VHH binders against Iron-regulated protein A (irpA). Designs and how they scored, part 2

Target 1, 312 residues: Iron-regulated protein A (irpA), of Synechococcus elongatus (p12608)
Amino acid sequence: LITNQTIQGFVDQVVVPSYVSVAAGATQLEQALQTYQQAPTAANLEAARQAWRVARDRWEQTECFAFGPADSEGFDGAMDTWPIDRQGLKTAAAQPVEQREDSRKGFHAIEELLFAATEPTLSDRQHLVILATDLTKQAQGLVTRWQQASDQPAYRSVLLSAGSTDSAYPTLNAAGTEIVQGLVDSLSEVASEKIGGPLETQEPDRFESFVSRNTLSDLRNNWTGAWNVYRGQRSDGVAAGSLQQRLQQQHPVIAQQLDQQFATARQALWAIPEPIETNLASPRGKVAVLTAQTAIAAVSDTLERQVLPLVQ
Short names: E, the ipSAE of ESMFold2; O, the ipSAE of OpenDDE; V2, 0.75 times the mean of E and O plus 0.25 times the DockQ between their complexes.

## First folded at step 1 (VHH)

Design a15 (framework vhh_gocatamig_d2; at its last look DockQ between E and O 0.04; V2 from the best seeds 0.00; counts 0 for: pae E 14.3 > 2, placed apart)
Fold by ESMFold2, look of step 2:
Structure a15 (fold): chain B 312 residues (1-312), chain A 123 residues (1-123)
Amino acid sequence: as target 1 above (312 residues)
Amino acid sequence: EVQLVESGGGLVQPGGSLTLSCAASGFTFSRYALAWYRQAPGKKRELVAGITSGGSTVYMDSVKGRFTISRDNAKNSVYLQMNSLRAEDTAVYYCAAGRFYSRYSNPSEYQYWGQGTLVTVSS
């Protein structure tokens, strides 16, 4: 099922462009926070908040391929640990950010200082720039780890060597397993943890981005990232050699089911009115959220039960 | 097949030390948060320590400063160094893995569990 074209498309059309986009978004957030620090107007605060949402959108589309350097070399932890240590964050303003625990930096640390109060304090504004500078460095570092060799090969090269005598991915299916498992794990986490946790506890502040009211956007971007991996590209259409195309050619009943399940999950997610955090307050809102949870779980279940065996 | 296999339990005197290990297989270890839970007779299973995929840690209050959780992604293993052990630490200790980064208090959030290893602190 998995070919060299499948893997190359995954890396070159989805993963690398996605991480480059994240780094650009982090840079814009850093610049917006620098501007806000220098001129703390309401307009600059809103621009910084919007820059955070844009960078967050881009980052959330990378969840299903965090299996590489993002996880193994600590980038995901440094950038996206949640929940944060709110007490430690408040006392950490002078602490060197590169020595902090992951719970005191990254997207959600920035979110806390930028969104939790009506406006950040003077101390918060300086701290926000420090956090955003580190976020930018992490995002750029992740791009470098995929594209550039150093004391370790570029991760692009690791994946593109799949099926050679190189033991990292000794078969094309070994790389395919990693790709499909990433889809399964990301979508399962959305259904069981990101949606399921708040529903189980009945506490809306358990939604991951409750502080900024950005959780629904996060979930929609998780879906978009998975959809892009499945299609093998970030633009409209279906990439040649993509998982979707290969499944359509070799296992058309599974492909038809997945295509429909992705579409149903998208419809359900986009039917939830913003913000998702208020949907726990009413039976109709809970039904919309449960419908989306069920639809996303169905995608993950089909990938795990029917696609994973084809690449193992 | 997913497996979490604990080892390192045993009998130890109060004030002693013990290192628990948990070897994982069958899933992408680096993407998972890991935790140690324990269950004493007649008690509910409770979180002892957790560590995110990025290395951030959390501890229950009674073990802070005495226990250290760590992970080695190259060996697919998570460890619990237990120092200054007390009789109250006597329990079966379980390794758990889940996709939640810092949701360490609710055991239903963990997808995979080991069989447990008994730690007895006798006094």
Scores: ipSAE 0.000, ipTM 0.221, lowest interface PAE 14.3, mean pLDDT 87
Fold by ESMFold2-Fast, scan of step 1:
Structure a15 (fold): chain B 312 residues (1-312), chain A 123 residues (1-123)
Amino acid sequence: as target 1 above (312 residues)
Amino acid sequence: EVQLVESGGGLVQPGGSLTLSCAASGFTFSRYALAWYRQAPGKKRELVAGITSGGSTVYMDSVKGRFTISRDNAKNSVYLQMNSLRAEDTAVYYCAAGRFYSRYSNPSEYQYWGQGTLVTVSS
């Protein structure tokens, strides 16, 4: 099922462009926070908040391929640890960010300082610039790790060498397993933890981006990222050699089922009233959230039980 | 370098208590599900308890109400509090980490494993 074209499309049409988009978003957030620091107006605060949402949304599209450098080299931890250490964050401003625990930096540390109060303090504004500078460095580092050789080969080259001698991916199917497992893990986490956790506890603050009320956008971007990986590109249509096209050619019944389940999950996610955090207060809201959970779980289940065996 | 290091095992009398700890390093701990498995002599490894990144827990039927799994993301640690220990709980206990354990009860689906710690329940 997996060809060299499948792996190349995954890397060059989805992974690398997504990380480049994250780095651009982080850079814009850093610039917006520098502007807000210099001129702390309501307009500049709103612009900084919007820039955070854009960067966060782009980052959420990458969670389905958080293997490799994002995981093993600490980028995901540095950028997106949750829950954060709120008390440690307030007192950490004097500590160099590279020496901090992951729970005192990254997207959610910025979220806390930027959104928790009506208006950040002077100290918060100074701290936000430091955090955004680090986030930009991490995001640029991820792009570099995928595209450029250093003391280690570019991760793009590692994946594209699947099936060669001494590759981390000894066969094309080993790379395919990594890709499909990433989809399974990310969508299962969305259904069971990101949605399931708040549903089980009935506590709205268990939604990951509760402070900013960005959780629904997080989930929608988790779906978008998985859809992009499946279809092999970020633009409309089905890429040549994509997992979707290969399944359509070799396992058309599974492909049709999966295509429909992705569509059903999208409809359910986009039907949830904004913000998702308010939906636990009503029977209608709970039903909408549960419907989305069930639909996303169905995508994950089909990938795990029917697609994963085809690439192992 | 990924490491999971278990501690807290030992000899205890029936009805006693032990707390197992697992300290993790080298990966984004807060994003991983952690599990305790055990293996008695001549038996297969079995899932004892698991905890997801969000804090949801699962337990083997025979330990429900007696064992409690918990995690501390600030300390990169997972714990298993074992109360009312029985002779049948005698086993080597393993800490395991995987991206999403709540879908998996098969040991082969966890990426990282500790070396194990022996728990002996006898008089």
Scores: ipSAE 0.019, ipTM 0.403, lowest interface PAE 6.6, mean pLDDT 89
Fold by OpenDDE, look of step 2:
Structure a15 (fold): chain B 312 residues (1-312), chain A 123 residues (1-123)
Amino acid sequence: as target 1 above (312 residues)
Amino acid sequence: EVQLVESGGGLVQPGGSLTLSCAASGFTFSRYALAWYRQAPGKKRELVAGITSGGSTVYMDSVKGRFTISRDNAKNSVYLQMNSLRAEDTAVYYCAAGRFYSRYSNPSEYQYWGQGTLVTVSS
């Protein structure tokens, strides 16, 4: 099922470009926050908020491949730890960001200050720049770890060497397992935790991006990220050698099922009333959210039960 | 709750064989690198064998050809087959799990550890 072309497409058409996009988004956010720090106008505040959303959306498309450096080298924690330590964040302004716990930096720390009910103070504006600078550093670091060798080989090369002697992935299927498991785990997390947690307790403040009201965007981008991996590219269509194409060729029934389930999940996610945080308790919202949860879980289950065994 | 539970340790004569097992629970086993470490009295804990999530293995030089690490994801278990055991193999053996791709890593990179099982090689 998995070929070198599959892995190459995954890495070069999805993972690396996605992380590059994240780094670019982080850079733009940093610039926007610098601008806001220098000139704290309403327009500049809004621009910074928009920049955060853009950067956040791009990041959420990477959740299905948060393995490797993102996980093992702490980039994910530094960029996207949730929940944040709100009390600690307030007192951490004087602490070098590099020394901070993950709960006191990253996307959600920026979110807390940038989308606060009250306008950021001078101190907050300065703090935001520091946080954004670190976020950019982390994002760029992640790109570097995928593209460049250092003390360790570039992670790109690690995956592309699958099936070779002494590779961390001794078979193509081993690499395939990593990819498919990433899809399974990320979508399961979306269904069971990101959506499931707040839905179960009816506590909207349990949504990760509650402060910015960006949760629904996050979830949609989680789907988008998974869809990109499945298709082997970020643009419309199906990449040659992709998981989707290979399944279509070898297991058309499974492929058709997954395609339909992805579509159903998409439809459900985009049918949730905006914003999800304020609609969770409404009858319409509750049903819509549950529908989306179920649909996303179905995708994960099919991947786990029917696709994963094909690569193990 | 995360658990790593070692078994299979005991007393064995030089030249004998043992198979250590480690049963894991509470985390996505298939995505973790696994390793066996050992610590002899008065010595530092050292990597004996490692296996990546993908199945690539590494061994310390002194155990190459004698020890074999393997994993069964369906059983959430990792094993260490030890043959031709020597007195110097006497140690507490620990199972470890970490989220990294390398089959060789520092102990600090492993997130989960078992309690250990004692292997004594003596005549």
Scores: ipSAE 0.026, ipTM 0.531, lowest interface PAE 2.8, mean pLDDT 93
ESMFold2 (binder alone), look of step 2: mean pLDDT 84; pTM 0.859

Design a16 (framework vhh_nb_b201)
Fold by ESMFold2-Fast, scan of step 1:
Structure a16 (fold): chain B 312 residues (1-312), chain A 121 residues (1-121)
Amino acid sequence: as target 1 above (312 residues)
Amino acid sequence: QVQLQESGGGLVQAGGSLRLSCAASGFTVSSNYMGWYRQAPGKEREFVATISSGGSTYYADSVKGRFTISRDNAKNTVYLQMNSLKPEDTAVYYCVRKGYWSGTYRPFDYWGQGTQVTVSS
């Protein structure tokens, strides 16, 4: 099932462009927050809030391939630790960001200072610039780690060497297992934790991006990221050598089922009234959220039970 | 109330085997992403093995072919079977319940207290 083209497309058409997009979004957020700090107008606050949503959405599309440097070298922890330490964040402004615990920096630390109050204080505005500068550094570092060799090989090269002697991925299927496992884990987390947690306890503030009311967008971008990996590219269509194309060629029944389950999950996610945080207040809203949870779990289950064995 | 309790560590000679157990309480292992990590003296904590809710497994290159992660859903326990042990495997081994998203640096990951594995030459 897995070819050199499958791995190359995954890395060069999905992973690297996605991280480049995240770095660009983080840079734009940093610039918007610098502008807001210098001129704290309502317009500049809204521009900064919108820039955070754009950067956040791009980051959420990368969660299905958070293996490798994002996980092992601390980028994910530094950028997207949740839940945030709200009390620690209030006292952290004087501490260098590099010395802070992950729960006092990253997307959700910025979210807290930018969205929790009607308007950030002067202290918040200064702190937001510091946090955004670090987020930009982390995002750029992740791009560099994938594309450039340093004390260790570029991670692009590590994956592209799959199947070569002495490779970290001894077979093409070992790389395929990593990719499919990322999809399984990401979609399972969406269904069981991101949606399942708030749904089980009926607490709207257990939705991850409750403070900004961005959770539905997070979930939609989790789906989009998984769909891009499955199709082998971020643009419309099916990439040559992609998981989708290879399944269509070698396992058409599984491909048909999976294509339909992705479509059903998309329809369910896009049917949830915005913001998702208000949906637990009504029977209709609860049904919409449960429908999306069930549909996303079905995609994860099919990937784990029917696709994963094909790459092991 | 979430708790992870490791057991099965000890002293073993190179080439020997040990089976680590991780008894979980307050949640169900079959519904969670579970893993084993280790930390050798003076080194950073490193990934060893993981098992997904569906039972799929992944291993660090240094242990592939020698270690096997598994679970017993009825006992709510995760295991690490360690074969062909090397002195380099000497470390404190931690059982982990991963939180929401993949990542080794999240504070909402639940970690056990650890169990010492010592491999003599």
Scores: ipSAE 0.013, ipTM 0.176, lowest interface PAE 8.2, mean pLDDT 88

Design a2 (framework vhh_nb_b201)
Fold by ESMFold2-Fast, scan of step 1:
Structure a2 (fold): chain B 312 residues (1-312), chain A 122 residues (1-122)
Amino acid sequence: as target 1 above (312 residues)
Amino acid sequence: QVQLQESGGGLVQAGGSLRLSCAASGFTFSSYAMGWYRQAPGKEREFVATITSGGSTYYADSVKGRFTISRDNAKNTVYLQMNSLKPEDTAVYYCAKGPRYSRSWGTYFDYWGQGTQVTVSS
């Protein structure tokens, strides 16, 4: 099922452009926070908050391929550890960010300082610039790790060498397994942890981006990222050699089922009233959240039980 | 198919040490995060520690500095070294298979083992 074109499209049309987009978003957030620090107006605070949402949305689209450098070299931990250490964050302001534990930096540390109060303090504004500078460094580092050789091969090259004699991915299907497993794990986490946790406890503050009220956007971008990987590109349509196209050609019944399940999950996620955090307070809201959970879980289950065996 | 088998629990006096082991089978162990959770009588299950596929470790504040999580990929085993044990550490300890992507205590875990009892005498 997996060809060289499938792997190349995954890397060059989805992964690398997504990480480049994250780095651009992080840079824009850093600039917005520098502007806000220099001129702490309501307009500049709003611009900084919007810039955080944009960068966060782009990052959430990458969670389905957080294997390799994002996991093994600590980028995901440095950028997106949750829950944060709120007390440690307050006492860490004087500590160089590169020496801090992951729970005291990254997207959610910025979220806490930027959104928890009506207006950040002077100390918070200074701390936000430091955190955003580090986030930008991490995001740029992840792009570099995928595109450029250093003391290790570029990860792009590692995946593109799948099926070569001495590759880390000994067959094309080994790379396909990594890609499909990433989809399974990401969507399973959305259904069971990101949605399932708050739904089980009925506590709105269990939603990951509760402080900013960005959780629904996180979940929608998790779906978008998975859909982009499945169709093999970030633009509309089905890319040549994509998992979707290959399934349509070789396993059309599975492809039709999966296409419908992705569409159903999208419809359910976009039907949830904003912000998601308020939905636990009403029967209608609870049904909308449960419907989305069930639909996302169905996509993950089909990928694991019907698609994963085809790439092993 | 996936199996997790905990061992190493027992009775120990306050200030003592125990080393828990979890033997895993039925999946590609080295590719997944592994974790430890515990459940004390009458309480909900709580996070203790996790180790990612890349070796990054995360701990609950209550055990930080006293417990160390580690893994041996050649043996498909994850360990929890527990030092300076307190009566409040008394619980059944569970090994858990995590995802490939671990973000700390908010990480999704699947496939709990049968558990191993740790009792710390007061």
Scores: ipSAE 0.012, ipTM 0.357, lowest interface PAE 8.3, mean pLDDT 89

Design a3 (framework vhh_gocatamig_d2)
Fold by ESMFold2-Fast, scan of step 1:
Order: C-alpha cells, then sequence, then structure tokens
Structure a3 (fold): chain B 312 residues (1-312), chain A 122 residues (1-122)
C-alpha cells in the first residue's frame, strides 16, 4: 500500500507546509501582541485574540502527525500542554520562559492571559509578548527540524529514507504504520478525550479551549488535518500516491467506506452549534455532540481495524 | 487493571539464547505498538526492539541479526527471541506499549511491565 510517493507527498504536501503555516501564524500572533502591548485598544485586543485563533487552528491541523520531533524533542509539550498550571502561570513571569515547565507556557498559557478576563492587565500584556515570542521560536524550530540537517538528519530525510538499510523506518510499511497510527490516535483522542471527557462529566470547562471558546474550531481542525493526511494534500482533490488514492486502487471497498465516514464526520462536526461548550446544557446540543463523537470514532475504528493491518 | 507481565529472564552463558515473553491483560493491544527496552546497571533505559501494530520492526544496531521481536495479537503477547547473547546484553528487560509518539521517548509509552532480569555470565 505505501510507496515512496506516498511518504514524499505526506511530508512535502502536508507536514512541512502545515508546520510552515503554524510558524507564520505564531509570528503574526507575536506581532499582534506586540502591537496590543504598545497600544492597548479594544481593536488591538480583538486583533490579538483573532491571531491566537488562527495560529491555534493551524496547530490543531498538525496533531495527527505529532510523532518525530514534535514528540521526541518536546515541541508539542512546549507549545500545547493542557491543562495548564493557572496558579503557577501567575508567578512564572519572574522566570525566563525557556526554564519554565511546559504547563506554564504555550498556546493555553497565552489563551488564559488573553481570554480569561474582559481585558488583560499591564502585567498580562507584558507576559503575553514573552509567551508569544517563545511560541514563535518553538514553531520555527519545528520547521527547521523537518527541513534542515544539523547534528541530526532533517526529519524529512528520515521519513524519505524509509526502506533503506539502517533507516529509522526499516520498511515503507513502517513509515506507513507511523502515518496511519497518527491518524488513529488523533481521531481516537478527539472522540474519547476531547469530546468524550466533557460528555462523561457534563462539565463544559472540560473542553480543552473552554477559556477562549475555541474548542469546536480545535475539533474541526483536527478533522481537517486528518483529512489532509488521508488525501495527501491540503487543497481539494486526491493527491497522486496518497493513502486515499492507494486505497481506492487496491482496496476500493475500504476506501468507499472511509471516504463516506470522513464526510459523515465532517457534516456532524460542522452541525454542532457554536460554541460547543453550551451544548451540554440542552438535549439538542448533547445529541449534536454525541453524533459527532460517534462519527469521528467510526473513522478512527475503520483506520485501526481495516487500514492499519494493510501496512503489515 | 491493565498489566504487562514479562517472563523468560534468567542466567545464560555467552553465546546462549533466551526467549522473553510479555503477556498483556485488562484490554486488547492489537492496535498498539509494542516494545522491549532494557536498562543495565548505571545506564539509562534504551530501546532494544519495537514492533508496530502492522508488524514492521525496529531494532537497536547492536542486536540486529541476533534478536527477533514478534507479536501474537490473538494471545495479546509480544516476544523477544535473543540469540548469540553477549555480556553487554546483561540488563533488566521491560515490555512497553504505546499508541503513538516516539520509540525513543519513554514517557510516550502508555503501559510498562515490571521487568525481567537477563544475566549473561559464565
Amino acid sequence: as target 1 above (312 residues)
Amino acid sequence: EVQLVESGGGLVQPGGSLTLSCAASGRTFSSYALAWYRQAPGKKRELVAGIYSGGSTVYMDSVKGRFTISRDNAKNSVYLQMNSLRAEDTAVYYCATKRYGSWYKSSDFDYWGQGTLVTVSS
């Protein structure tokens, strides 16, 4: 099922462009927060909040391929630890951000200072610039790790060398397994933790981006990221050599089922009333959220039980 | 409730062989990656071998050609066949499992066994 073209498309059409997009978003957020610090107007606050949402949405599209440097070199932890240490964040301003625990920096630390109060304090505005500068550094570092060799090979080269002797991915199927497993784990986490946690406890503040009310956008971008990996590109259509094309060619029944399940999950996620956090208060809202949970779980289940064995 | 239980460790002379087994209980692991780690006295834990849910394998350079990892999803088990054992293979061997993340980041593993001692000595 997996060819060198499948891996190349995954890296060059999905992973690298997505991380470049995240770094651009983080840079824009940093600039918006610098502007807000210099001129703390309502308009500049709204611009900074919007820039956070844009950067967050782009980041959420990368969660299905959080293996490699994002995981092993701590980028995911530094950028997206949740829950955060809210009390520790208040006292962390005295400590250089590079030396802080992951629970006191990243997207959700910025979220807390930017959205929790009606308006950030002067201290909060100074702290937000420090946090956004670090987030930008992490995002740029992740791009560099994928594209440029240093004391380690560029991770692009690691994946593209799959199947060569002494590669970290000893077969093309090993790389394919990593890719498919990323999809399974990401979508399973969406269904069981991101949606399932709040559904089980009936507590709206269990939704990850509750403070900003961005959780529904997070989930929609988790779906978009998985869809991009499956189709092998970030634009409309089916990329040559993509998992979707290869399944359509070699396992058309599985491909048809999976294509339908992705479509059903998208429809369900986009049907949830905004913000998702309010949906636990009504029978209609609960049904919409449960419908989306079931549809996302179905995609994950098909990938795990029918696609994953094909890369054995 | 979820447990990984290793067995098969023991004393073996250089050049000998040993088979380690790891049985998982409390849930199925057919969709999980399974790994063997080891820790020698005074050293950090290191990956010895891993097997993806799809059957593809990863080995540490010093054990390639000598060790073979395999899995039996029906028995919820993973095995490590160790041949041509050397004194430097002496370590506590741990079974571990994960759904995603790096083979090389021990904190990414969801479940760990308690370990089984392998001693290679004359």
Scores: ipSAE 0.000, ipTM 0.182, lowest interface PAE 15.0, mean pLDDT 87

Design a4 (framework vhh_enristomig)
Fold by ESMFold2-Fast, scan of step 1:
Structure a4 (fold): chain B 312 residues (1-312), chain A 122 residues (1-122)
Amino acid sequence: as target 1 above (312 residues)
Amino acid sequence: EVQLLESGGGEVQPGGSLRLSCAASGFTFSRYAISWYRQAPGKQREWVSTISSGGRTNYAESVKGRFTISRDNAKNTLYLQMSSLRAEDTAVYYCAARPGLYRYSTHEYDYWGQGTLVTVKP
């Protein structure tokens, strides 16, 4: 099922461009927060908040491939730990960011200072620039780890060498397993924790981006990221050698089921009334959220039970 | 039916090493992200490390470079190799399981073990 073209398309058409996009978004956020610190107007605050949403949305599209450097070298933890330590964040301003617990930095630390109050204090504005500078460093570091050799091989090269002597991926199927497992893990987390947690507790503040009311956008971007990986590219259409194309060619019944399940999940996610946080207050809202949870879980289950065995 | 059972705790001197194990039963271990948490007397439970169902690892800043988490799906066992132990590492260590990829949240776990005590004595 998995070819060299499948792996190359995954890395060069999805992973690397996505991380480059995240780094650009983080840089834009840092610039917006510097502008806001220098001129704390309502317009500059709104621009900074919008820049955070853009960077966050781009980051959420990468969660389905948060293996390798993102995981093993701590980039995911440093950028996207949740929930944050709100009390520790407040007292951490004097501590160098690189010495802080992951729960006191990253996207959600910025979210807290940027969105929790009607407007940030002077101290918050100074702290936001420090946090955004670190977020940009992390995002650029992740791009560098995938594209450039240093004390370790570029991770692009590690995946592209699948099946080669002494590769971390001893076969093409080992790389395929990593890719499919990433989809399974990411979508399972969306269904069981990101959506399932708030549904089980009936607490709106259990939605991950509750403070900014960005959770629905997070979930929609989680779906988009998984869909991009499945199709083998970020632009419209299906890439040659993609998981979708290979399944359509070799396992058309599974492909038909999975294509339909992705479409059903998309329809359900885009049908949820905004903001998602208000949906726990009504029977109709709860049904919309539950419908999305069920549809996303179905995608994850099909990937795990029917696709994963084809690459193991 | 579902059980997580920690072992391997004990007393060590500062700078020493210990390996903790967590034996899992009653669920499909390979499909779960499994985490180590710890709780010192009078303090809140804190996250230490996670390994996803796919083998991705994350560590709390306080233990990076000193602790290594690993799993053996054939044996349904989670491990935590601890080195360069400090007095601050003294705590009861718990393993916890949830479906899929872990994020940092103590209250979202489906299953918890009973804990194993680690004491780092001067």
Scores: ipSAE 0.012, ipTM 0.336, lowest interface PAE 8.4, mean pLDDT 87

